VHH binders against Uncharacterized protein F13C5.5. Designs and how they scored, part 4

Target 1, 168 residues: Uncharacterized protein F13C5.5, of Caenorhabditis elegans (o76565)
Amino acid sequence: EICPMDKHAICNTGHLSCTCSVSQEDEAPVPEISCNALIARDLETGNFPVVSVEFDLNNSAEALEEFPEDAFRDKISSSLRVDEEDVIVLRTSCVGTDDTLTIQFVILKKDTNSSALPFAIEDLIDAESIATRMKAMGHLSQIANLDVDTIEYTEELVDLEFEPSNLE

## First folded at step 1 (VHH)

Design L1 (framework vhh_lunsekimig_d3)
Fold by ESMFold2-Fast, scan of step 1:
Structure L1 (fold): chain B 168 residues (1-168), chain A 120 residues (1-120)
Amino acid sequence: as target 1 above (168 residues)
Amino acid sequence: EVQLVESGGGVVQPGGSLRLSCAASGFTFSSYALYWYRQAAGIERELIASITSGGSTNYVDSVKGRFTISRDNSENTMYLQMNSLRAEDTGLYYCARVRYSGSKWYFDYWGQGTLVTVSS
């Protein structure tokens, strides 16, 4: 069955922005919490190293109706030579009114099966190493037609707020 | 032909114990992480315990120290040992297998559920 999600940010202006509206025509930025983030949090795995990529939305070169997650995962997986299925996006959020979109993700080690959830820290490629390698790659200054502002690793999954959902 | 079948539910008094079983068939059991979910009357279904293919376990705060999840790969069975049961533990208990597809997890197989009632 499809894993439920509690929140989405959908842009209806033709540009991805931290003023993205939700389905009720609300123009306030709303954080997107993925199924992966909810599961990790419920199992007290919400405090572990992740890679954070911050995008500058002020001068987006291409009009977007939603974050291009598949293109992002394709770019990350091909650049780091890992399987797309092992690139797990935990959170997509706009922080404040700063026109900065933050993507938090982890990468499962090779030979970890794609249903190895919840994952242990030992199942993940070291986030600091991933962030360092990505910073060294000139072709990652733009990912999925969005300008990359910064790439860092963090010691915890930042700003995760629990919102329970029903499973079907 | 993939199946998950729960058993072991029943009526127990507060402070008692129950052991739930989830028997799996139709897939390579040892390769998958497995989950226990609970749905109480009037309350949303919640994830209460998980076990990875490697044996790592996680629990929600409300059951930590009272519940223990385990697996026996030779028997294709996952267990939930429930001790010090409380009235709030009453509910339908489901086991689930999760498949990762794209950037999302899918609960692609669920059991039918087994009822646990804690009452005197």
Scores: ipSAE 0.000, ipTM 0.148, lowest interface PAE 13.9, mean pLDDT 65

Design L10 (framework vhh_lunsekimig_d3)
Fold by ESMFold2-Fast, scan of step 1:
Structure L10 (fold): chain B 168 residues (1-168), chain A 119 residues (1-119)
Amino acid sequence: as target 1 above (168 residues)
Amino acid sequence: EVQLVESGGGVVQPGGSLRLSCAASGFTFGSYALYWYRQAAGIERELIASITSGGYTNYVDSVKGRFTISRDNSENTMYLQMNSLRAEDTGLYYCARLHTRYGSSFDYWGQGTLVTVSS
């Protein structure tokens, strides 16, 4: 019936067969989203588990200037029914040369007055429980317009950045 | 363009008080945690206070009970109320928006405001 907002209908003469297509002559090329354009954050490590969310960027249609952290925190807080300020993103990183973006975060318990690392483990909601609940929520297949590939917990913060020491 | 501008520094005697302000622009102020750092001559910058978007606060032990961090999201301004000032509180005070993402390219710092506590 109607093409998506970003596409134009092209119809063949003599046949009412139409295809939706993007015209490059009418529009400037949209940059491809790449994990290589994103900056990974590594804060001071603690002896506490975190939740890891892996995003698949291969099917993303939007240009990404930076990670949409506010939209991510809003989606997590609304889905888990916690306050947005209690969702703390600790790391955003690319692994190797894959189009995979990993976000590691924790959730502070209600009434915690700390916003700085290192957190006391008793001030954090259990990461394994968070990951288990999120996996059960089908609507979290996309967060902040990004496709979610994997949700897991890890025992501690790990280096998610590509290791240049493996390259001469 | 993200900008942070400090004001309110000055010269005070020990036991005196000062209120620092950090005026912010170029981002959604209410969505970010904000930080006050201090730098003494020849020493690296030290985190002294932080405040989350929800208003939760944290302080370094040396200023607990003397300093109070606060924010006014309607005015895009963060404050540091400094009471019972000591000679060791002397330094440049910076406000910062630290990104939780990797890389200091997303960390933003003000120009600093000088606080001198002198007898």
Scores: ipSAE 0.000, ipTM 0.148, lowest interface PAE 12.5, mean pLDDT 71

Design L11 (framework vhh_lunsekimig_d3)
Fold by ESMFold2-Fast, scan of step 1:
Structure L11 (fold): chain B 168 residues (1-168), chain A 123 residues (1-123)
Amino acid sequence: as target 1 above (168 residues)
Amino acid sequence: EVQLVESGGGVVQPGGSLRLSCAASGSTFSIYALYWYRQAAGIERELIASISSGGSTNYVDSVKGRFTISRDNSENTMYLQMNSLRAEDTGLYYCAAGRKTYVYSSGWTYDYWGQGTLVTVSS
């Protein structure tokens, strides 16, 4: 269940109504927030490969007020030499037991109609190539002042219900 | 910074029509997609319609065929044409803007919201 009491999920940074599966009845604080949110409707079942970046939040002294998307996009676009507007964040999720924040994103090819939904896979830069290039860059061990734990590609979007070891 | 202002809400009879408007000002060059959400008493806020800057639209099934979302990029304004209104359409309607990198709005993320406009469908 993705609702830690102390190290809050990313949903704690806002007032978004998410529901936690744990329904313990205490007058003390109860977990009630889940942040498994897919930000690309109609792409929920994984119509195309994505790049997944996992951040380790264990060393953060401050609560995450919101995901620093502009800083993330700027760092990615500068490092990979792509247009910042072509970096599309599709999903954010967290695993409370591991203090892990996962971001899934894609990069559109140059001169693509970046304002159209849904995206055609041929308009996307190959996710495996992106992940490989990022892993070769030592300065991407931190992005937007967050520690990067893992950079991988997946052939499909992870389900709204986050499952550990879904791919293996 | 972006500011969103909704208008066009009101009271109508079942089967009536309303057109909602959402005017955006500020750094509108950063907007990728625009959304209509609604919230009725005692239920969570739900996404009912979306439109990208390229004009691609999506709707929840309960409003498909009755509601039409559109935008005028030169005026930085988005519209929701609501036809064949039903009592269950009563609620607060909010517009929201996602940045260019967002294809679907998320309330926990840095996003822009209007203050809401009330739609009441009563006989």
Scores: ipSAE 0.000, ipTM 0.135, lowest interface PAE 12.1, mean pLDDT 67

Design L12 (framework vhh_lunsekimig_d3)
Fold by ESMFold2-Fast, scan of step 1:
Structure L12 (fold): chain B 168 residues (1-168), chain A 119 residues (1-119)
Amino acid sequence: as target 1 above (168 residues)
Amino acid sequence: EVQLVESGGGVVQPGGSLRLSCAASGFTFSKYALYWYRQAAGIERELIASITSGGSTNYVDSVKGRFTISRDNSENTMYLQMNSLRAEDTGLYYCAVRPTYSFKGMDYWGQGTLVTVSS
């Protein structure tokens, strides 16, 4: 889930953005926008480094029904010369942004049979190494027909932004 | 202000060894990943080795097991130890740094150092 357990992702056509809300009740227009269509389930994870790829949706040539995860994994696996099954997408989010889609993923080392979360850091290819290699590859300026804006290494999954709480 | 200066190139016979150095200035060296690229006559510049800020390394298959990249953060210098050199290793060797994670940013490059493997 992209939001905490008691929240739901709500997207609106006017903003091309998503936010977390306790209610599905009110007034959200039917989303038919790329950002909303590309939301994927958030996997709750432990504390370990990940690779974050930010896509610039303003340059998207197509509106997509959903995030093309298989095409993404195929592109990553062929470019980095790893097995596709070892590319694990952990989070897909557009929360707090109307023109950027963020994908966070890890790559398992060869011969790793672990599929349980949280992964042991020793079973993962170093995230900084992955990000470093990826941004040196010119052809990765586009992945799965989406323009790549940023590739970052982070120590852990980033929290999603929420609406401000009442101060009293 | 950002500068990268390569040295250590030269002429060696097949099977020989060379150690390249890349002296860096104008940025916080220890915080950035660094790269060695190679450009041979008639082919595009290719990434041959990288080292992260944390010291993790990666190599293109053709040099894996023969070349070793390393860094000395106290001296702001990156190295490439080249062993078992082959004629196909001939080319200009460049060090590079990419200070941002955005593909819209520009890489900083050195001027290159020539490595010639021939008899």
Scores: ipSAE 0.000, ipTM 0.235, lowest interface PAE 13.8, mean pLDDT 69

Design L2 (framework vhh_lunsekimig_d3)
Fold by ESMFold2-Fast, scan of step 1:
Structure L2 (fold): chain B 168 residues (1-168), chain A 120 residues (1-120)
Amino acid sequence: as target 1 above (168 residues)
Amino acid sequence: EVQLVESGGGVVQPGGSLRLSCAASGFTFRSYALYWYRQAAGIERELIASISSGGSTNYVDSVKGRFTISRDNSENTMYLQMNSLRAEDTGLYYCAKGTYRYSLTEYDYWGQGTLVTVSS
């Protein structure tokens, strides 16, 4: 969220709260983390439900030059007990200026012989079930050293775009 | 432009070893499954080893315990370490890139191949 033109955001660590202020007299350090170095991946594979994970890049200690997809897939596959090769990342993107990285993925059913895109919906593990299971797992509050903000399912792939948050 | 270049083939005695390399360019290497195929004269190309983007490996029964597939994502290179080579391992070795990450049977691109001859 953007502040009015004559105000600055003042953020407090621990409370995750920011307020707009007209003065800089008590300005907290604000980390400038953005998706600027990330390369968007957009693989339109059909119209079927997907799992959407949003990562909060605020307070990250490192700049990302690309999404750590292998670490993400390792964490998902081990947590849900599926094969890594069945975890398919379809889209990676930063949208707007909120420093939020969105990942959309699907999981193929075990022993599925689906070798072509678009995937048949019958070959996919139900996205709502995946999202529900992941939300119940406390250790998935962080994936691939990134903080997870939200996990939801969507009825179809959304049109995402890469947009760097800060370009000074 | 996708490019796959195999190297490391040669002539070796039975029981010997060779290490094949597949240098890749033109795609996000870390994101794709990669494969080694083998073709002997008059025989269709056969999948002998695969490695997923996450590093999971699979082998055809005839090479299990003798061959090891690996990848180096920082160098965009895949390897095949071949030990205890047999006369039946003679053939042209190709690397291939999967059409997508899951596919173990479909591929976009083949390299030119590198010849391995096991001969006494």
Scores: ipSAE 0.000, ipTM 0.126, lowest interface PAE 12.6, mean pLDDT 69

Design L3 (framework vhh_lunsekimig_d3)
Fold by ESMFold2-Fast, scan of step 1:
Structure L3 (fold): chain B 168 residues (1-168), chain A 121 residues (1-121)
Amino acid sequence: as target 1 above (168 residues)
Amino acid sequence: EVQLVESGGGVVQPGGSLRLSCAASGRTFSSYYLYWYRQAAGIERELIASITRGGSTNYVDSVKGRFTISRDNSENTMYLQMNSLRAEDTGLYYCAAHPYGSRTYFPYDYWGQGTLVTVSS
């Protein structure tokens, strides 16, 4: 039910999985890389810097049905020497007419006493430092078998082009 | 999502042992971070033991050397082995799971219903 305005939601019979696609009704089908609308997660996290990773899906063999979040967190935690439970994925989304999957995440400091939202900036590892270290690591050109296009930090969560489903 | 069911509670004499089990239903048990909490009547729940996906464990000081947390991903079960039990160990024991991989906006812990442990006196 939710996709960027230039994409259409394609859902399975039970509406358990949806994929965003630029396909048109009268256009001949071509192989397309697309995002899954159900990958989108949105948390009320306040105003703090996050790490933004953009994946290039143009060389993927098949469209993503689900973001491999566990594999992503495992790769990040082992590469940065942090605990997997401290890697928090906040948002995942499609971008425009390009088949780019954007992931926004933060890393909690090991001695954080509470998992409650919103996080205090003091409980987070510096996002700019994380992005810098990740850019320096050659083996992070792929994460969870997805090609990494860009890694940057943003001062706050990037606005989603579409609104997520009810998150109760 | 995961549902948790505790078992193994009961009445035991001081110095005795009990093994608690926490059985999970649903997918992705192996990806969850798992915890044991203890609650006495009128007291807030206290975290007593935790285990990560990789098997790293942590304990509150009052149970270190006496309690052992473990997980069996093939059986979707977590355990708490309790040795050298004391009267102050009496309480309701809850298992909890922290998803961090769930697509739903949800409280951080999934909770079991609790199992009662009574040390004779």
Scores: ipSAE 0.000, ipTM 0.119, lowest interface PAE 12.8, mean pLDDT 66

Design L4 (framework vhh_lunsekimig_d3)
Fold by ESMFold2-Fast, scan of step 1:
Parts: sequence; C-alpha cells; structure tokens
Structure L4 (fold): chain B 168 residues (1-168), chain A 120 residues (1-120)
Amino acid sequence: as target 1 above (168 residues)
Amino acid sequence: EVQLVESGGGVVQPGGSLRLSCAASGFTFSNYALYWYRQAAGIERELIASIYSGGSTNYVDSVKGRFTISRDNSENTMYLQMNSLRAEDTGLYYCATKRWGSTYYSFDYWGQGTLVTVSS
C-alpha cells in the first residue's frame, strides 16, 4: 500500500508524483522534474528491431527539461546520410533514476511513405546495421550535447516504466 | 474525413468462429496501419491485433494462433478472422487507425464497435 489507511494521496498535475496527507487541502508536491515526467513517451510500438542509444546524464552541463529531439535527429541524419524526416524517435525513457536517458529510434527507407505508426519492418533500415555503423563513428560519442554511453539494437521496444501514479 | 465502420459481430458458441470487417474511407488506406482493439465489461480497451502498411502483423498472446488479421487494399477493408472462440473473447471490437500530429503526440480514429458474444 502506498499510503496508510488514514491518509489520502494528493498528486500533482498528471499524477506524476504523489504525497500522502491527512488533509485533502494540502498542497500537491511540486512536479518532480525527471526524465519519465518530462521526456518519457510511449509512441506506437511494435515487436520489431530498434536502435537504442543510452545517454549518461551525470556528465550533462545541466538538467534536461525536454529531450532535444530535433538536434538528435539532425546529428543522426547528417552522420548516416539519411533524410532527417526519416529518423523517427519512438520512445524516450529514464531507467531507475534521472542519470540515464534511453532513446529508441528507427530510420525509414528513403522511398517509404510511412505517415503512420507502427511502421512495417520492411520499410525500416536494418537496426543492427545502423547500430554497428554508429559504433564505428568516433564523432557519435556525443549527440545533441549529451554523452553517449551505449549504442545497441534490440529486437523489441523496452517496456516503458512511465505511468501516471496509480495506487494499488 | 476519416471513417471506419465495423461489421460481422454476433453471438457464437464456444469453439465457433466469426469474421469481423472494417470498412475504411477518407484516407489512402494502403499507406496506413490498422488495428483491432477489444473492450470487455469493466476493463480498458486492449490492442489485440495490428496490421501495418507493408503487411506485417502483430497479435496479443491470448489470441495468437486463433485470430488472423488481414487487409485488402483494393477494397479499403481490414478483417479479423476469429477461430476457436472462448467466453473470454466476449466484448466490443473496435477497428482503429493512428495519425501523428507531431513526434510528440498522436491521435486515433475509431469505429463505433461491433459486439461479439461467445455463449452457449
């Protein structure tokens, strides 16, 4: 049980953080600025390979208020020589703490008309090939002013841990 | 204007079969993924099957091997063939398609739903 039986859960906007209080008029906690609250999103997912990039936020100059998606897509598209609009970020998440940010993305083939998700796997550039090529590029040790810890491919999207607070 | 219309629901005995249809209009059908969701009494809608523009499919574990999703791009129609039906398959079945307003948000178009009842 999250709260004792004599207390009420008071949650901030969006139910992202909650405090147990004896009074329903107590102030909700100030929204905790965390990756899961501000950055995490669960887009249309499928059971298909994606490229995963883990960023080490411990070395960031300041706390992230949002994921710099446009800068990320620009860096990826320029480095791999694909169109920026074909770089699709499917999921952003923080695992455990605000110290690690995981980005899962795919790249569409140039002649694909993919205006909807989930994408057909045959319309995607091979994720293992993308991850292998990126690992060979020294200039991708940093993307969008964030330090890259790992680059790998996964066969399925990792379950998002972000959910509005729901007391069981 | 995107429109989705389901049909094919009905009452069937356990172990029976039904085929649902979803007729689509108002968009270029062949360019978009389509989905079947179901909603049983008292629970949230769950995604049970997906078919992508390229023809790839996904299923929730409880229906794998029993249900088959398919599409006919020339007729702008998606189907769900349901075999070996069980009491737990009872519910409202919805077809849906998703659009992206940006990389930060999406929205779904839904049909009105068709009722499937598995009862002896």
Scores: ipSAE 0.000, ipTM 0.109, lowest interface PAE 13.2, mean pLDDT 69

Design L5 (framework vhh_lunsekimig_d3)
Fold by ESMFold2-Fast, scan of step 1:
Structure L5 (fold): chain B 168 residues (1-168), chain A 122 residues (1-122)
Amino acid sequence: as target 1 above (168 residues)
Amino acid sequence: EVQLVESGGGVVQPGGSLRLSCAASGFTVSSNYLYWYRQAAGIERELIASITSGGRTNYVDSVKGRFTISRDNSENTMYLQMNSLRAEDTGLYYCARDYRVSTGYKYSMDYWGQGTLVTVSS
């Protein structure tokens, strides 16, 4: 035998060199998760403090095709006892790695005047307060198939200024 | 200023092909979730294709296998390649950037182009 019983020989034509590889008749390998494939949006460079959370994609229970935004918002709103409609995801990104998805979001205060675009900081629940509450919960949160490893208040600013033609 | 401008519409025979373009300004196509919608006479505007910032694509069943959504990051342009066109594909085609990925955002706004007309004549 050239190869162990769990592998088959594959040879390059013309070079008489062979290597042992997994059979092509074996079940296809599970697709590798790519952080970049899950980026839903990246809005603006800007000036608002946001809450940032990081998910290690290697801890995902199932392969993800798209960022599960509705499930994320459901979990955040349930955990912090706010309305789901007031949880606004501003950006998802793969900063510095393909294994970690970073989600930046804000939460609107209840009964915020929807005609007051762009966002006024006074209409937002303080990002530091949100991050503090989430950290104080002290337990790993599962959001859809993503496990929360870290929760951070960030001083990174996001510009939510809209052109006048886009205001309500 | 965020703007979307469609082009590439026209008259084509059944079985023919067209390539629609959506030129974006004021934002980067590679960083946003983008959509193609169509509206036929007397029918509600429908989502037919989408592409995420990561390049993942999705299609409604009626166009799957015939239409391909793509983007060129260097040209900041999104495309819809339409093959095997049918009379039912006739309509006004819009590209859109949604501030939201799903409906329900309180401050979400939709950015729409002015549309480009596709006519499949038999």
Scores: ipSAE 0.000, ipTM 0.123, lowest interface PAE 12.1, mean pLDDT 62

Design L6 (framework vhh_lunsekimig_d3)
Fold by ESMFold2-Fast, scan of step 1:
Structure L6 (fold): chain B 168 residues (1-168), chain A 120 residues (1-120)
Amino acid sequence: as target 1 above (168 residues)
Amino acid sequence: EVQLVESGGGVVQPGGSLRLSCAASGFTFSYYALYWYRQAAGIERELIASISRGGSTNYVDSVKGRFTISRDNSENTMYLQMNSLRAEDTGLYYCAAKLSTGYWRAYDYWGQGTLVTVSS
């Protein structure tokens, strides 16, 4: 239903939330891009160094409903010249603050015998080397329209969420 | 190099049987869920059978009771035993190995396909 004739529909872009207001000076709520709205599932892979990218959400221009993982992986794989399937995002989280999104990932070496969980550390490209190379790349100051604040390596273990699809 | 190689396809009469094999190399086979997909002419590829990491199996209704999926982690091989074959089972059969079923976390490997023709 449309609002009564004496009222105006005011909708929040991206959230499909609308209210009917008498005042044209009343504005739709500003879309809140919070870190908690962008977190995804965790993958358990073992206790080994990973690459951590921290995004600053304070000046984000877009309301995102989920993390753009495919765009992230595409940017990483093209920049480092590795196959996209070898870029494994392990965790998306809001560690420490609600305005900082942290993405943790690893890159598998090409043609390994252990491309599945749990990963063997010798099948991974060294996380410190990845982080160092990425820091040297000026075009990685932004990924998928998000501002990159920090790129580091860290030791991490994340839980695997895996459920088989029901064919019925 | 990661590979999934199908074998066992061929021409068979209605009511006949075939056993498809999917041999894997280049990854830790035992940690993947495994799938058989079928593509018939003019029809989108469809999932017909699955076996989980733990060995749980599921089948699409049209093959239930006729097809049996199994895995041998020691040999890095998955099988599809097909019994009581029908003309409608004709198509290219693909094996797939998946690490995750999440939309943006679909890390999977695919074979090249093997042709099964059921004709009289």
Scores: ipSAE 0.000, ipTM 0.105, lowest interface PAE 15.8, mean pLDDT 69

Design L7 (framework vhh_lunsekimig_d3)
Fold by ESMFold2-Fast, scan of step 1:
Structure L7 (fold): chain B 168 residues (1-168), chain A 119 residues (1-119)
Amino acid sequence: as target 1 above (168 residues)
Amino acid sequence: EVQLVESGGGVVQPGGSLRLSCAASGFTFSTYRLYWYRQAAGIERELIASINSGGSTNYVDSVKGRFTISRDNSENTMYLQMNSLRAEDTGLYYCAKSPRYTFSGYDYWGQGTLVTVSS
């Protein structure tokens, strides 16, 4: 479907449905997300420290069924000056009661040849140092066009138990 | 090393059903997010459905309610149950896994299995 010249197609990540809308100049549509639409993601992992990022979601946002992980990893890798392939998102969780999206991730050390999970802790960049550096960066108030509420270091066990997406 | 092999395609009439299978080898199947993509002649490949390691599923709106994705970690196999098939569902169906440590995009694709919905 081609939109008229004064309108642009707006498509949600993970959807084939697009609508024609009048776009404001040079502003890419911010991905709209809803806590209840996101699929919990769990990878087979061990007990090791992770970085947790909490995002504040707009209550009127259109549901995204997938987190924009590529944009997230690109922002993290460019901001911390690490390779994008070394940024690994382990868990995505979203609770419907507080409109908070939580992303847990780790960063592999350069030249690590770890292709199997769980990771060895010695192959990971210290999560506390990552969280400390990120908190010091003012431009990380937004990541992947989402507002960052908090950044924390946690030693919490990565839980493989999941809760399916809630489709309203 | 990584291999994904699709099967189960065929010719059916509108309103019919098919079950596709994706047999996987060369990676730890249970830990990866898996996808079904399709491609019709002359158009880009499109994501149809996904399933994460925990079994949570996601579907494109055009197939929601008609298709069901599932996985059997003991057999290293993913399935797509397709019901109420329409002419626009015709195409090559591919399974794919996420890159090693991210669900974004695709890393490895199979050869595909052809689904033809013909009246």
Scores: ipSAE 0.000, ipTM 0.134, lowest interface PAE 12.4, mean pLDDT 68

Design L8 (framework vhh_lunsekimig_d3)
Fold by ESMFold2-Fast, scan of step 1:
Structure L8 (fold): chain B 168 residues (1-168), chain A 123 residues (1-123)
Amino acid sequence: as target 1 above (168 residues)
Amino acid sequence: EVQLVESGGGVVQPGGSLRLSCAASGLTFSSYALYWYRQAAGIERELIASITYGGSTNYVDSVKGRFTISRDNSENTMYLQMNSLRAEDTGLYYCARGKSYHLTTRSYYFDYWGQGTLVTVSS
């Protein structure tokens, strides 16, 4: 169980992400997928440089219903001046520092076939450079009404045979 | 004065109905998720109903179909309509305003709680 009893995990297996959503009681149950399991998942086929954004949920005005991935991608693409289709969210993590939510993403270079996997490192915009630029952008201290706590460069294991649902 | 005040508790017979109200003084509900908790004898305090800023509701299984949570943002008030009351519904009922949800601890952070109102279901 990722979420309290009154919330259900909504997971996009294509993006290896999950969020805690408040669901209507008469809705169909959603699969329970541990955010800790997603963090610990050994994807075995390679390591990719990723940008990790950690959100501070402690001072939010409302309970998080679902991570606003489209708003996140729109904000990132507009701020960095890249195509929204090239912003690929790989993982959402509910574990780590208390009161935080971590999003891991990559940005594809222009003209990379976003519908084809696996992605090579050469297909990605340099993640360390992205993280450095984002840290300098004051308007990225808040994304989709969520406070940004940290932005960092990390390496992530990626299943190179994995095909995100939004790329099919 | 900044506080939440519950009202509407009382004594009813099994099968009866009560409507609880939670009124905010010196604060607003309009942008916040709101919650009803209860503390029953021999049971730890439990979340029984919630309503988001967007109006989505959630209920614990034991009250589903019998209780209805609602809110009036213009009057800064939240309600809990309790129908078909049972002896096991006896307890103190608390309202709370949610500030955030802590994913790692799987718990809610509340910035304001009410003092509680007693509901007794007896024959």
Scores: ipSAE 0.000, ipTM 0.104, lowest interface PAE 16.9, mean pLDDT 65

Design L9 (framework vhh_lunsekimig_d3)
Fold by ESMFold2-Fast, scan of step 1:
Structure L9 (fold): chain B 168 residues (1-168), chain A 121 residues (1-121)
Amino acid sequence: as target 1 above (168 residues)
Amino acid sequence: EVQLVESGGGVVQPGGSLRLSCAASGFTFSRYTLYWYRQAAGIERELIASIYSGGSTNYVDSVKGRFTISRDNSENTMYLQMNSLRAEDTGLYYCAAERGSYKWTPNFDYWGQGTLVTVSS
């Protein structure tokens, strides 16, 4: 007679018989975060130091269709006074329901070939110096409207591990 | 000794679902980025989904919301869950693995032989 709250009656126009079904339209789609396809880990040419930025997505009201790479690069380049094309995003870690987005990147020195790999370590701006300076800048608490949780230096491009909470 | 083997393809009607598997052997699976490519008749091979070593994913626009890529490092296997299948999803599905890239274009270390998916139309 009466359908549950999560179901709606669907009636046959000819026979007036009804069934209860769940409408997929009743639920808003879960926001999904697109990951940048740029990767530059090349074991044959060796690893190099990178800067790692973690963003706290928590209960943000703004949905992300894709990682805002251009806005990220623009903010980094303007804040550190480097050319935007020299800011190279190497890896992103973003899972649809995860509340943390991790970006690993490097900055090429001016006049290097920004589209060629492998990068020589001497053509990169020192990642430890970048991370240290970014931590000291109060206006970098947000990048591309995302809340910055941590900024760190890593000695090599590393796999970004997804660690589920307390799964047995 | 290095091998990627796809499975799970078949014939399905529009709106149906399939789950593809890519089993890997002979390399350190957990350190590689893995990809699903699709080759349709008369069309260039297209990247449809990728999954990085850390678990992050990327999809081509035509499959977003319908396909889900995942990996199980303990089993050395990557999966593609395909829902709401359409006639245009018909093709050979290949898995590929790589350690690095050149000029922002994947330079694959390993390719599988492909598994056929046919969506009846």
Scores: ipSAE 0.000, ipTM 0.097, lowest interface PAE 16.0, mean pLDDT 69

